VH-VL binders against q9h9l3. Designs and how they scored, part 170

Target 1, 176 residues: q9h9l3
Amino acid sequence: PRKMVAIDCEMVGTGPKGHVSSLARCSIVNYNGDVLYDEYILPPCHIVDYRTRWSGIRKQHMVNATPFKIARGQILKILTGKIVVGHAIHNDFKALQYFHPKSLTRDTSHIPPLNRKADCPENATMSLKHLTKKLLNRDIQVGKSGHSSVEDAQATMELYKLVEVEWEEHLARNPP

## First folded at step 10 (VH-VL)

Design i70 (framework fv_fezakinumab)
Fold by OpenDDE, second read of step 10:
Structure i70 (fold): chain C 176 residues (1-176), chain A 123 residues (1-123), chain B 111 residues (1-111)
Amino acid sequence: as target 1 above (176 residues)
Amino acid sequence: QVQLVQSGAEVKKPGASVKVSCKASGYTFTSYYMHWVRQAPGQGLEWVGWINPYSGDTFYAQKFRGRVTMTRDTSISTAYMELSRLRSDDTAVYYCARGGTYYYDSGPRFDPWGRGTLVTVSS
Amino acid sequence: QAVLTQPPSVSGAPGQRVTISCTGSSSDIGLGYDVHWYQQLPGTAPKLLIYDNSNRPSGVPDRFSGSKSGTSASLAITGLQAEDEADYYCQSYDSSLEGWVFGGGTQLTVL
């Protein structure tokens, strides 16, 4: 079986009025939750809105942040050939401007068995925070300091592991 | 109907620059990447690069880095590809092609294509 | 020089079945990246023929089918017709190059 990693990204606002979401932090953990990558990333455009309440990103984090193109290269090397797990992961890939194969992607926001396990509608999109609380009895994204992408990535991986066997079998029978 | 309308044929001398335009219609311009692909006469397809019309971010094939510049004007849903320091082997039909993303139903496939712009480089 | 390998030419008589192979490597198809196929009629722009390995866009006859296994993909055309005479290109993504790659193209001649 292929190696699995979980990814979570934080974005800041760039462009007009900060409506453009740009990658500002990326965290990658392995199957066991060990951190493989965790870097602040400098967007190519001027940051208009740090979105600190959600992103946890502050101006001070950008002082020694890794330029986007360099960070992207580093991240892609980690993701290559692996099954990538994330929550609403299309946002992460969008921010990375990277296309990971669908067949090697696992989005915990779109796994019906996971929702079922959490007593949620199978076709509903539930938040990572809600699923983590319901299924792992753990509070994440607590406080006013913003999200921790490492914590979120770890939670995402743990959630996936709950349904891994069932979902992988499903995917084997129904390739995307 | 989704359409990509490209600018007309160009004739350039070696060392010059050429800028090809691609106007998109029938879809949300900023929701899809725009790719550029060229084809030399009697040869195969060669990917040049892509631009994210939403952010303006670009990524070029290694072969063209330093010579190619992709831009866009969102106000008129138009993408541009400029190739500088032209050589005879840059003679080709240059295509723009809409590329999807994995956050849309349309994946990273090229659809549709523009009709192409012939760029001839000769002394 | 193409990253993906295709036979330069294939031929068949009307009504026959032909196949076009597309051989990649461990850094593209082998990594699980999807394969797309394009048809290019003489003097025209390429047209999407098969996407995501085996799916047909609207308007593409079911005579065309695609498959993928390991590091290779294949395009099959059944009930070959005169209008199928064209160049066919496979396309995927190469992680080492960080870019999209095409096969060298296959010229299909209908005899």
Scores: ipSAE 0.008, ipTM 0.563, lowest interface PAE 9.0, mean pLDDT 91
Fold by ESMFold2-Fast, scan of step 10:
Order: C-alpha cells, then structure tokens, then sequence
Structure i70 (fold): chain C 176 residues (1-176), chain A 123 residues (1-123), chain B 111 residues (1-111)
C-alpha cells in the first residue's frame, strides 16, 4: 500500500548545556488529517532545557509520558512502508534515531513547486508557519505557550496536498 | 582532505578486551555518524554499529549487544570501539567508516573508510 | 550468512560486460532502501563505487553503473579492464534488523 502520513515532533534539550535535541512529543496524522498517534515521550536522559516557548513541553507532561524505547517502537510501526510527509523532517528522523527510505520521504521545506506557489525562491528553506500562512491562509504556532505538533502535522499534510500530483510525477521521472 | 586514521594492530587472548580508535580529520567530526564494520580473514563485511559523535548516542547490531561499546572524544575528533569477552572468531580487520547525517540528501552510504585495524585473538 | 545474496564469483575478459546481482527482501531493498556498492582491491579497505542505486562518486568511470528493481539490485561493468579485478559488495539498510546489511561479496576475475 501507498498510504501517506504526516509527522511532527517536539524536542527538548538534553546533554551539555541542553544542546542535544531529544524527542519529547510526536504526532502523526493520516491523509485526511485524522490523528493516528499523539503522545508525550520521556527522553532517556535528564532534560536540561524544556524549550517550552517552541516545544510546548512542560515538566508536568513528563509524569505519564511514554518511555522513548516504547514510543519509538509504536511510531516506527506506523511509519514503516508508508510515504511520510514532514517539514524539515530530517530533525524528526534524527530525534527518532530512524532511517526512512528517501524514496518514501516528502520534506515540505525542500519542495521547489511549494516555494514557487508561495512566491519564495525555489531553493530557499521556508518555515512551516510562513508557508501555511501564504498558501492556506492559516495562522499556526501562535503565542508563546509552544507549538502544537498535531496542528503542525495537519498543516504539513495540507501543504503537501497542494503540490502532490505535480511532485509525485516529478519523482516518478526523477527518482531520488 | 577527509581522512580516518585507525590505531595499530592488536593481538589478544580469548576473554580479553580490545579498544580500537579512529581519528577523523578534514571535516566537522560531530556532523556525521561513525560506523564500525568488521571483516574476518577471507570473509565478507559485517556491520557492528554506529555512534553519533554529537550526542554520544549509539546503536549496535544485535549480535554484538552486551559485548561492544562505542564512545568518542570530540576534543580530538576520535571515535572508539571496544569489544569485550573476545573469542577466536572475533579475529578480523575492524574498519571505521563515515556515514550520513540522517538528512534526506546525505544518504546512508559509507565514505570514507579507515584503512582498518587487524585484531587477532589467539591463545 | 549474509543478509543480501550475491554470486560468489564472476569472470570476464578485457572489453567484455559483467553484471553482479544483489538480492534482498521486503525488509530492505524491497522496502525502498537504497543500494550502495563497494570495490575492495586486494589488501585495501573498501571504496565507495556506486551510491543511491545508480550514482557515481567523482573519479568513478561511467563503465560502472547500478540499477535497482523490486527486491534486487545490479552492478554492471562494461569495457572490463585488468584493474577491475577485485571483490564487490552491495549494501543496504534492513528495517527489521535496524542496521546496515552487506552482500556476501563477489570476486571478479579478469581473464
């Protein structure tokens, strides 16, 4: 099956000075935007910096969070064999310690037709917030209480759907 | 020029441990995964595991779990692989090899490779 | 036992074409993971020859080409030369093992 899902992860800072990004939440939605997975995840290392302004993660979310090893197994079962859409998705895969086939990966931060539709340079890396506002007339990541990974995953899927036909045809002719 | 320089040959007795080093130069050490691969005399290539030099995270092939430990020292751009409870069938050339970055355009290919460290386990 | 299957040997005369196969399964090549090829000359470390199924690193002549279909990949060498005599290994990633896997290697003899 050629099923498609979109993913967005939130990371917290671990390691020296909080410079290592560790998975703390993951949201996965299907093609229609329905939530397939949304869990807070407990990193195996001490959290130095919650990065709450961006992640939305607070200490209270860690109390009943799913341990990393368990969450990772659940997430990989959903992603395996599917086309996975994300924005700057390499960060999500890195946090998951996961290698997804590039032929099944769609990164909305690196799709030239999408940037073109937003009146942006084709080779620029545009933020999810900017593309969503320009192309969907929707404000995401509003306020200072952190981002919603569900909202981000849903926006990412909708952005991809705007260029899906064109980009899939391009990839069929130019395999990655 | 990107280079991986490995430590010299080792001879160990069964039951001992060996620690092989791999010093990287010519690139940002913390930006690429470091892989370890071994090759027994006259045999094929066998993947041992990887380390992320930035975070210190590791992942080992199931066959080596409990016996292998990978570490790094970012101050000298050096990765280490320690294999314990050595058996005669651990006799092999051990290679370090630079991997990708988990990024879409990097790919998981191994390039470059160190020249290898021969570890001989004999009584 | 190697996870990916290669013929143990292949041979050809100078100027001829040889093909080396690499067969995987639904958890590696069949799942869409790319195949890479390495050349190992006697007494040396492996060298990247082909990456991401069909791409050549700088310095690798176009006599070497790769392809992938279904659960299998192939390395083709045209215009065979004496210096091509080496061991060739395919490599991919296996999702069930969560690790890199190699073929058993193919020894190319230039007659």
Amino acid sequence: as target 1 above (176 residues)
Amino acid sequence: QVQLVQSGAEVKKPGASVKVSCKASGYTFTSYYMHWVRQAPGQGLEWVGWINPYSGDTFYAQKFRGRVTMTRDTSISTAYMELSRLRSDDTAVYYCARGGTYYYDSGPRFDPWGRGTLVTVSS
Amino acid sequence: QAVLTQPPSVSGAPGQRVTISCTGSSSDIGLGYDVHWYQQLPGTAPKLLIYDNSNRPSGVPDRFSGSKSGTSASLAITGLQAEDEADYYCQSYDSSLEGWVFGGGTQLTVL
Scores: ipSAE 0.534, ipTM 0.838, lowest interface PAE 2.2, mean pLDDT 90

Design i71 (framework fv_fezakinumab)
Fold by OpenDDE, second read of step 10:
Structure i71 (fold): chain C 176 residues (1-176), chain A 123 residues (1-123), chain B 111 residues (1-111)
Amino acid sequence: as target 1 above (176 residues)
Amino acid sequence: QVQLVQSGAEVKKPGASVKVSCKASGYTFTSYYMHWVRQAPGQGLEWVGWINPYSGDTFYAQKFRGRVTMTRDTSISTAYMELSRLRSDDTAVYYCAREGTYYYDSGPRFDPWGRGTLVTVSS
Amino acid sequence: QAVLTQPPSVSGAPGQRVTISCTGSSSDIGLGYDVHWYQQLPGTAPKLLIYDNSNRPSGVPDRFSGSKSGTSASLAITGLQAEDEADYYCQSYDSSLEGWVFGGGTQLTVL
């Protein structure tokens, strides 16, 4: 059995009009919710839009932020060989300019048993906030200070744990 | 019916630039990553890079960084690949290919492919 | 040059079974990345033949099958037909190269 980690990333806008999503924070927690990694990350390009209301990122966070190239290396070392849990995790991987093996990836936005447990359509894409509220009776992403990637990563892991046994059995019978 | 329609053949001189287009139809253009793959005459397939049509984010193979630029026009569901500083070994058929949806039971795959655009670089 | 290794050519008579191997490494197939296969008929664009190691897209006959084990994958074609004459490419992702990789391609000749 492989070790599991959960990841959540925050992005800022770069490029023309700030439409390019660049990694600005990454949080990784272990199975127990302990923080393994939590760093502000400096994009290689000028930040046009901090997207603070969503990302929680402010200009002050970038003063001592870890350069992207360095951060990416650190993060990849943590993820390599592990089962990586995330919500809509393809966005995180793309922001990292990294692709994790599908067989080692768990996306809580695409787990039918999880949606079923939350009385949602199995094939619908539900938000992390909604699932967390329904299944964990916890409010996340509250306030105007933006998201906490640590909180989101922890919530993601807890959600997955609710369906871990069932889902892992399903995957074993139906390898991706 | 999902279709990728690419621009016509190009003939370029060394040092020039070429921009190939790929118009998508039959699906939501911004919901799928678009990849570019090239194939030199009589050779195998070589991955060039991808673009996220929604955000415009790109990622290129190391070999092409600095020379390739991928863009898109969402208003006409068209992806573009521009390759600059062309040389003879850039002669190839260039394909656009849609990345299949990444679901829990379905991995990323290239489907469908455009018919390809031949780019010939000769002095 | 290709990261994944395929035999350059294979041949078979109609009705026979042929197998095309795809050998990777610990940084691609061996790391757990899935393998896809593409068929390229002469003068045409590649077409997805097998995805996620062993799945067939709609329209692909069941005489095509794929498998994966360790650092290698295999494409099997049973009941070989004349129209199967084409180039076949395996595909995966390589973490060390940070990108998608293809095999060198295998030319299948139907005798």
Scores: ipSAE 0.122, ipTM 0.731, lowest interface PAE 2.9, mean pLDDT 91
Fold by ESMFold2-Fast, scan of step 10:
Structure i71 (fold): chain C 176 residues (1-176), chain A 123 residues (1-123), chain B 111 residues (1-111)
Amino acid sequence: as target 1 above (176 residues)
Amino acid sequence: QVQLVQSGAEVKKPGASVKVSCKASGYTFTSYYMHWVRQAPGQGLEWVGWINPYSGDTFYAQKFRGRVTMTRDTSISTAYMELSRLRSDDTAVYYCAREGTYYYDSGPRFDPWGRGTLVTVSS
Amino acid sequence: QAVLTQPPSVSGAPGQRVTISCTGSSSDIGLGYDVHWYQQLPGTAPKLLIYDNSNRPSGVPDRFSGSKSGTSASLAITGLQAEDEADYYCQSYDSSLEGWVFGGGTQLTVL
């Protein structure tokens, strides 16, 4: 069977007024939540806005960070051919400048049965924090120092496991 | 309980090198970056650089690049700072200080500090 | 030369309030980097007093407080005591220098 990993990325602002999201950290965990990859990543463009409240990234994390091109190569070797789970994962793939096959992508922000288990409208986009609290009884993204991409990736994998059988059956009947 | 114990005072001639040690105890040595900061007599604090004890990666302030080398030995939880081609204006107390990790401490800050090692460079 | 600017000295009487300023630029404090404060008693290593702009480590009395606005930070000490006589240093990170930076230090005298 295809292996499954979960990914979460942190982005910083680059470009005019910091409006462009550039990859600055990536964490990847396996099915059991073990860390396969966790590196700070140096964007090729000048960082205008660290977005520290959300990203947890500060200038010191960019010291000795892996250059984007090198990090991208390492990450893609892990993702290629695997089922990749994420939350609002299109943002992570855009930051990676990468196109993962939709048939191997699982986005926990767009899985109706997951929302149903959380007593939320099936077609609403719920935050990772809300779903994790409701379904796993855990508080993530706590505090003002930004998110832990490892913690987020682990929570995302655990959320997916709650609906895995049902959702994989759905996808087999309704290929994306 | 968390302690940083530094090596004793050194007196060196101009042109020599000095290697200061900082032995950590009471925490997981590889989980926290180690910084080096110096203070010349009667002067302020000046950052020298850091080492990541897990990877061995280092970063040095521009002023010290080419003259300073930071290393560590994980088997004895000890960090080292070597400064070469010493000048009289390198006379200072050299401190090691632990930086809190992003994960644990919600931000970088230097705590604790070693007691300092006085390095005197004179003829 | 220090990158962050502090007054070289400040003084106050017991029980009074003093503030110590720390002024940076758009490449450090102005970019959003946190400011930390250290207290250095004569003959001792610096001790962390305030971190991440306004947080106190365990054991630091609430007479010490920190704030940050724009390109500057301030340390406030209320109810001055003789034991507060020390040098105080602010610290941040500077993106243009690619390193940690300190203020020049402020000597507090309790009159």
Scores: ipSAE 0.007, ipTM 0.478, lowest interface PAE 15.7, mean pLDDT 86

Design i72 (framework fv_fezakinumab)
Fold by OpenDDE, second read of step 10:
Structure i72 (fold): chain C 176 residues (1-176), chain A 123 residues (1-123), chain B 111 residues (1-111)
Amino acid sequence: as target 1 above (176 residues)
Amino acid sequence: QVQLVQSGAEVKKPGASVKVSCKASGYTFTSYYMHWVRQAPGQGLEWVGWINPYSGETFYAQKFRGRVTMTRDTSISTAYMELSRLRSDDTAVYYCARSGTYYYDSGPRFDPWGRGTLVTVSS
Amino acid sequence: QAVLTQPPSVSGAPGQRVTISCTGSSSDIGLGYDVHWYQQLPGTAPKLLIYDNSNRPSGVPDRFSGSKSGTSASLAITGLQAEDEADYYCQSYDSSLEGWVFGGGTQLTVL
């Protein structure tokens, strides 16, 4: 079996009115929740909105942030060839300007058995916060300091583990 | 309709530089990646690189690093590819092609393509 | 020179079925990256024919089909017509090269 990692990224707003999401932090954990990568990343574009209440990103975090291209290279090296678990992970990949194979991608926001386990509609898109509370009885993304991408990545991995066997069997029968 | 209109044919001497343009219309220029692909006479397709028109970030094939420069002018929805230190084996039709930013967009498939720009390098 | 391997040429008579193979490696198709196919008519730019292994863009006849298995992909053309005479290229992404890659191209001749 392939190695599995979970990823979570924090975005800041760039472009007109800060509507464009740019990568500002990336955290990657292994199957056991150990941190493999956690860096602040400097976007190539001017930051208009730090989105601090959600992202947890502040101006001070960008002072010694890793340039995007360098960070991207480091991240890709970790992700290549692995099953990558994330929540609404297409946003992370888009921010990375990276394409991961569909067959090696696990998006916990689109796993019907996970929603079913949480007594949610199977085809609904539930938040990571909600699923984590329902299934892990843990509160994440609390307070006013913003999200922790490490915490979110760990929660994502733990959620996936709850349905891993069932979902992997499903994917084997129904490859994307 | 989505269109990519490329600049006209170029004739260059070895050692010179060439800059090909690709004007996009019919879609939001900054929401899609722009790729460059070339094809030597009677040969296959060769990927040169891509640019994110929003940020200007570029990603080049290793073969062309140090010699190719991709840029864009968002005000006129135009992408540029400049190839320097030209040699005879750079003679090819150069295509620009659009792709999505991820699978939920247009994905990594190339669609549409420009009609191509012939660049001839001869002494 | 091409990373993906295609037969240089295939031929068939009108109405026949032809197949074009595309063989990759463990760092591209074999890694799980999708395959796209392009048709290039003589003297024209490539046109997207198949995307994500087996999907047809609007305007592409259903006699064109694509499949993928393991490290290889295949393009099938049924009911071969004279206008199908063209070059066909497969495309994928190579993680080791960190770039998009094409097959060498296959020239299809309609007899």
Scores: ipSAE 0.903, ipTM 0.944, lowest interface PAE 0.5, mean pLDDT 95
Fold by ESMFold2-Fast, scan of step 10:
Structure i72 (fold): chain C 176 residues (1-176), chain A 123 residues (1-123), chain B 111 residues (1-111)
Amino acid sequence: as target 1 above (176 residues)
Amino acid sequence: QVQLVQSGAEVKKPGASVKVSCKASGYTFTSYYMHWVRQAPGQGLEWVGWINPYSGETFYAQKFRGRVTMTRDTSISTAYMELSRLRSDDTAVYYCARSGTYYYDSGPRFDPWGRGTLVTVSS
Amino acid sequence: QAVLTQPPSVSGAPGQRVTISCTGSSSDIGLGYDVHWYQQLPGTAPKLLIYDNSNRPSGVPDRFSGSKSGTSASLAITGLQAEDEADYYCQSYDSSLEGWVFGGGTQLTVL
């Protein structure tokens, strides 16, 4: 009976040599893949490296971006009390500075049945791009314009739905 | 053989500041968060805040914002908590404690704990 | 005031069973956050006793067990021994406070 959403965030480099990952975009979709939230987010610190090849973030996206503290409040209102699906989701939560209950978190980079369906070793950490191509026959994260967090969140939800019944059953017997 | 060794007891006057240290050994200092928890005499545990030793990022409980500052020195694997504008009700044992860094762990467990530093605030 | 509610004291004789409750709300335990338990012997720092609701660290005897249901958690101690005399604290994370919260502590007296 808990609602389920999927999240994907884009980060830019801040701090010394741009090594700190700061939130610059967040997308959240519902179970059916409809967009609930998608905003560019202005980090509180100076952006050293836009990481555009990966993030898709450019300087123009920051002009009317939502300040981090405001965006974080909006995002947390959506996530609180829901099952949250993501890929390597630790990075997204870290960028949000947010602790989500482990029992309500689903990380598609750590679901053995999903890897099994993709003919990958069950305990390997596979990329979202690889799993999406293998299981959904769809190419994501293509081109030179960077990744789309909406596209990634949608793909992540669709991947989870492939194993949802068996994985929820497993978690009920083996609570995290 | 993970250890957290804290500085010795302090006696301070109201209005002063105190800086407590916590030296870590037996693990990679930058791979875990360091928390600070206090306990007034005969009372329960109260969380103060945490620091990420890798980045220097901090997060403080609302009650202590504006009065507490957490820092670290990675060259000597030591975390610090400084509490300013001390009041007599700040008298407590201050503990450092280690936790994991994964944000979806929800309530990261605290293990190990330092032995504590007694801070007495009296005139 | 403590955010999580524990009874202030509990007593038992050697060999008996005691249970210590920890009651939260919809913003912490009720929201799904895990509960950890700490044992504090007189004059010592707290020590992790139970983590993630029901798991024991190495060296903790199986007579200590934890459980969680709804907005509450429980610590059960069977086969009470004199050395179990201590204060016990539950801990969780509270989303409204965005921080770690503790119970008020329960003093266990072994008669």
Scores: ipSAE 0.666, ipTM 0.866, lowest interface PAE 1.4, mean pLDDT 91

Design i8 (framework fv_fezakinumab)
Fold by ESMFold2-Fast, scan of step 10:
Structure i8 (fold): chain C 176 residues (1-176), chain A 123 residues (1-123), chain B 111 residues (1-111)
Amino acid sequence: as target 1 above (176 residues)
Amino acid sequence: QVQLVQSGAEVKKPGASVKVSCKASGYTFTSYYMHWVRQAPGQGLEWVGWINPYSGDTFYAQKFRGRVTMTRDTSISTAYMELSRLRSDDTAVYYCARSGTYYEDSGYRFDPWGRGTLVTVSS
Amino acid sequence: QAVLTQPPSVSGAPGQRVTISCTGSSSDIGLGYDVHWYQQLPGTAPKLLIYDNSNRPSGVPDRFSGSKSGTSASLAITGLQAEDEADYYCQSYDSSLEGWVFGGGTQLTVL
């Protein structure tokens, strides 16, 4: 069977008026929730907006942060050939400039059985915070210091595990 | 209607540079990646690289790194590919082509394609 | 040199069927990346014919079909017609090259 990991990234604003999202932190956990990777990452462009309320990134985290090209190489080495779980994972892949195979990607923001278990419309896009509270009775993304990408990756893996058997069987019968 | 309109044919000497344009219409320019693919006369298709028009981020095939630069101008929905230090074996039709950014956004397939720009490099 | 392997040519008579193979490796098709097929008529740009292994864009007749197994993909054309005479290219993504890769192309001749 193919190994599974979960990923969550934090982005800062670069480019005109800080509208571009650039990778500034990445966390990857294994199936059991153990941390495989967690690093602050230095964007190649000037940071206009740290988006600290959501990202948790501050100027001090950029001191000695891993340069983007090096961090990307490390991250892709971990992701290649594995089933990768994320929430709204397209944002993470875009920030990494990475193209993961569709057949090995699991996006917890687009799994109808997961929404059904949470008493939400099957095709709605629900936040990670809401699904985690509803299904795992756990509060994540608490406080004013920004989100923890480790916490988010761990929650995302646990959410996927609730529907893993049902969803993998669905994908085997209906290949993406 | 989705269209990609490319600039006209170019004739260049070895050592010169060439800049080809691709003007997009009929869709949100910043929502899709723009790729460049070339085809030497009588030969197959060869991928050159992509640009994300939203961020300006680029990624180039190893063979072209150091010689190719991709840019865009969002105010006129136009992507550019500049190839420098031209050699005679750079003679090819250069195509722009659109892809999605994720598998739910029309995926990684190339559609549509521009009609191509012939670049001839000769002494 | 092309990364994906296709036969350089294939031929058939009108009404017959032909199959064009596309062979990759463990770093592209074998890693789970989808295969897309393009038709290039003489003097024109390539046109998307099949995407995500087996799906047809609007306007492509069902006599064109695609499949994928292991490290290889195939394009099948049934009921060959004169207008099918073209070059056919497969395409996928390669993780080791971090880029899109094409087959060398197959020239279809309708005799």
Scores: ipSAE 0.730, ipTM 0.887, lowest interface PAE 1.2, mean pLDDT 92
Fold by OpenDDE, second read of step 10:
Structure i8 (fold): chain C 176 residues (1-176), chain A 123 residues (1-123), chain B 111 residues (1-111)
Amino acid sequence: as target 1 above (176 residues)
Amino acid sequence: QVQLVQSGAEVKKPGASVKVSCKASGYTFTSYYMHWVRQAPGQGLEWVGWINPYSGDTFYAQKFRGRVTMTRDTSISTAYMELSRLRSDDTAVYYCARSGTYYEDSGYRFDPWGRGTLVTVSS
Amino acid sequence: QAVLTQPPSVSGAPGQRVTISCTGSSSDIGLGYDVHWYQQLPGTAPKLLIYDNSNRPSGVPDRFSGSKSGTSASLAITGLQAEDEADYYCQSYDSSLEGWVFGGGTQLTVL
């Protein structure tokens, strides 16, 4: 079996009025929740909105942030060949300007058995926060200081592990 | 239950200003964007702008820049849209609608919507 | 006026299948932005019907479906019912306009 990692990214706003979402932090954890990567990332464009309430990113975090191109290379190196788990992971890949193969991608926001386990409609998109609370009895994204991408990545991995066997069997029968 | 309660209908003369309110409940007001969308009688939906209730940052559609002002009062979870220099073609039902952010699962889909506020501009 | 193009009207008999197209451009749907659909019953506010191209919110029947390809999106309604008579709007984001855009709306009549 392939190695599995979970990823979570935080984005800031660039461009006019900060409408463009640019990668500002990326965290990657392994199957056991160990941090493989956690870096603040400097976007190539001027940051207009740090979106601190959600992103947790502040101006001080960008002082020694890793330039995007460099960070992207580092991240891609980690992801290559692995099964990548994330929540609403399309957003992370978009921010990375990288798209992982669908067959090697696991999006916990689109796993019906996971929703079922949480007593949610299978066809609904539930938040990471909600699923984590329901299934792991853990509060994440608490407070006003913004998200922790490490915490979110770890939670995502733990959630996936709850349905891993069932979902992998499903995917084997129904390849994307 | 998530609800958006809007202020009542307004009748204004050309050149006047109107301020519509949208009170949010059932969710954390500052965690979601608030949009304003209008619909002229018998016409389609037109996006006016959005506000970030947390920061107060706003962005307006080009058509309304210089004429629209969006504000919020976080203490009462209320968003406001003020449109000035009203014209007859500003007659419309104005909706507030909630959306998520880029980093939330709810994304930029508009849900829910207020019931709308009819603004009539006539001489 | 609408940035996204929809047919002004579509009609169908009960039980039939109807489709509503939504044609965008390289600066909105074609750029990869998701499409959402809204149902507006007469005299009411719009209601989210489909989000992120093909997902149904809780409470929306599975006879409603959405798809996206290239610069276009489509809403399909199977097993048409009388209560489906409404206006339907597609929505996306346009990078050139720096804002959300709607289709012109499609009036669905159930014959």
Scores: ipSAE 0.024, ipTM 0.611, lowest interface PAE 5.8, mean pLDDT 91

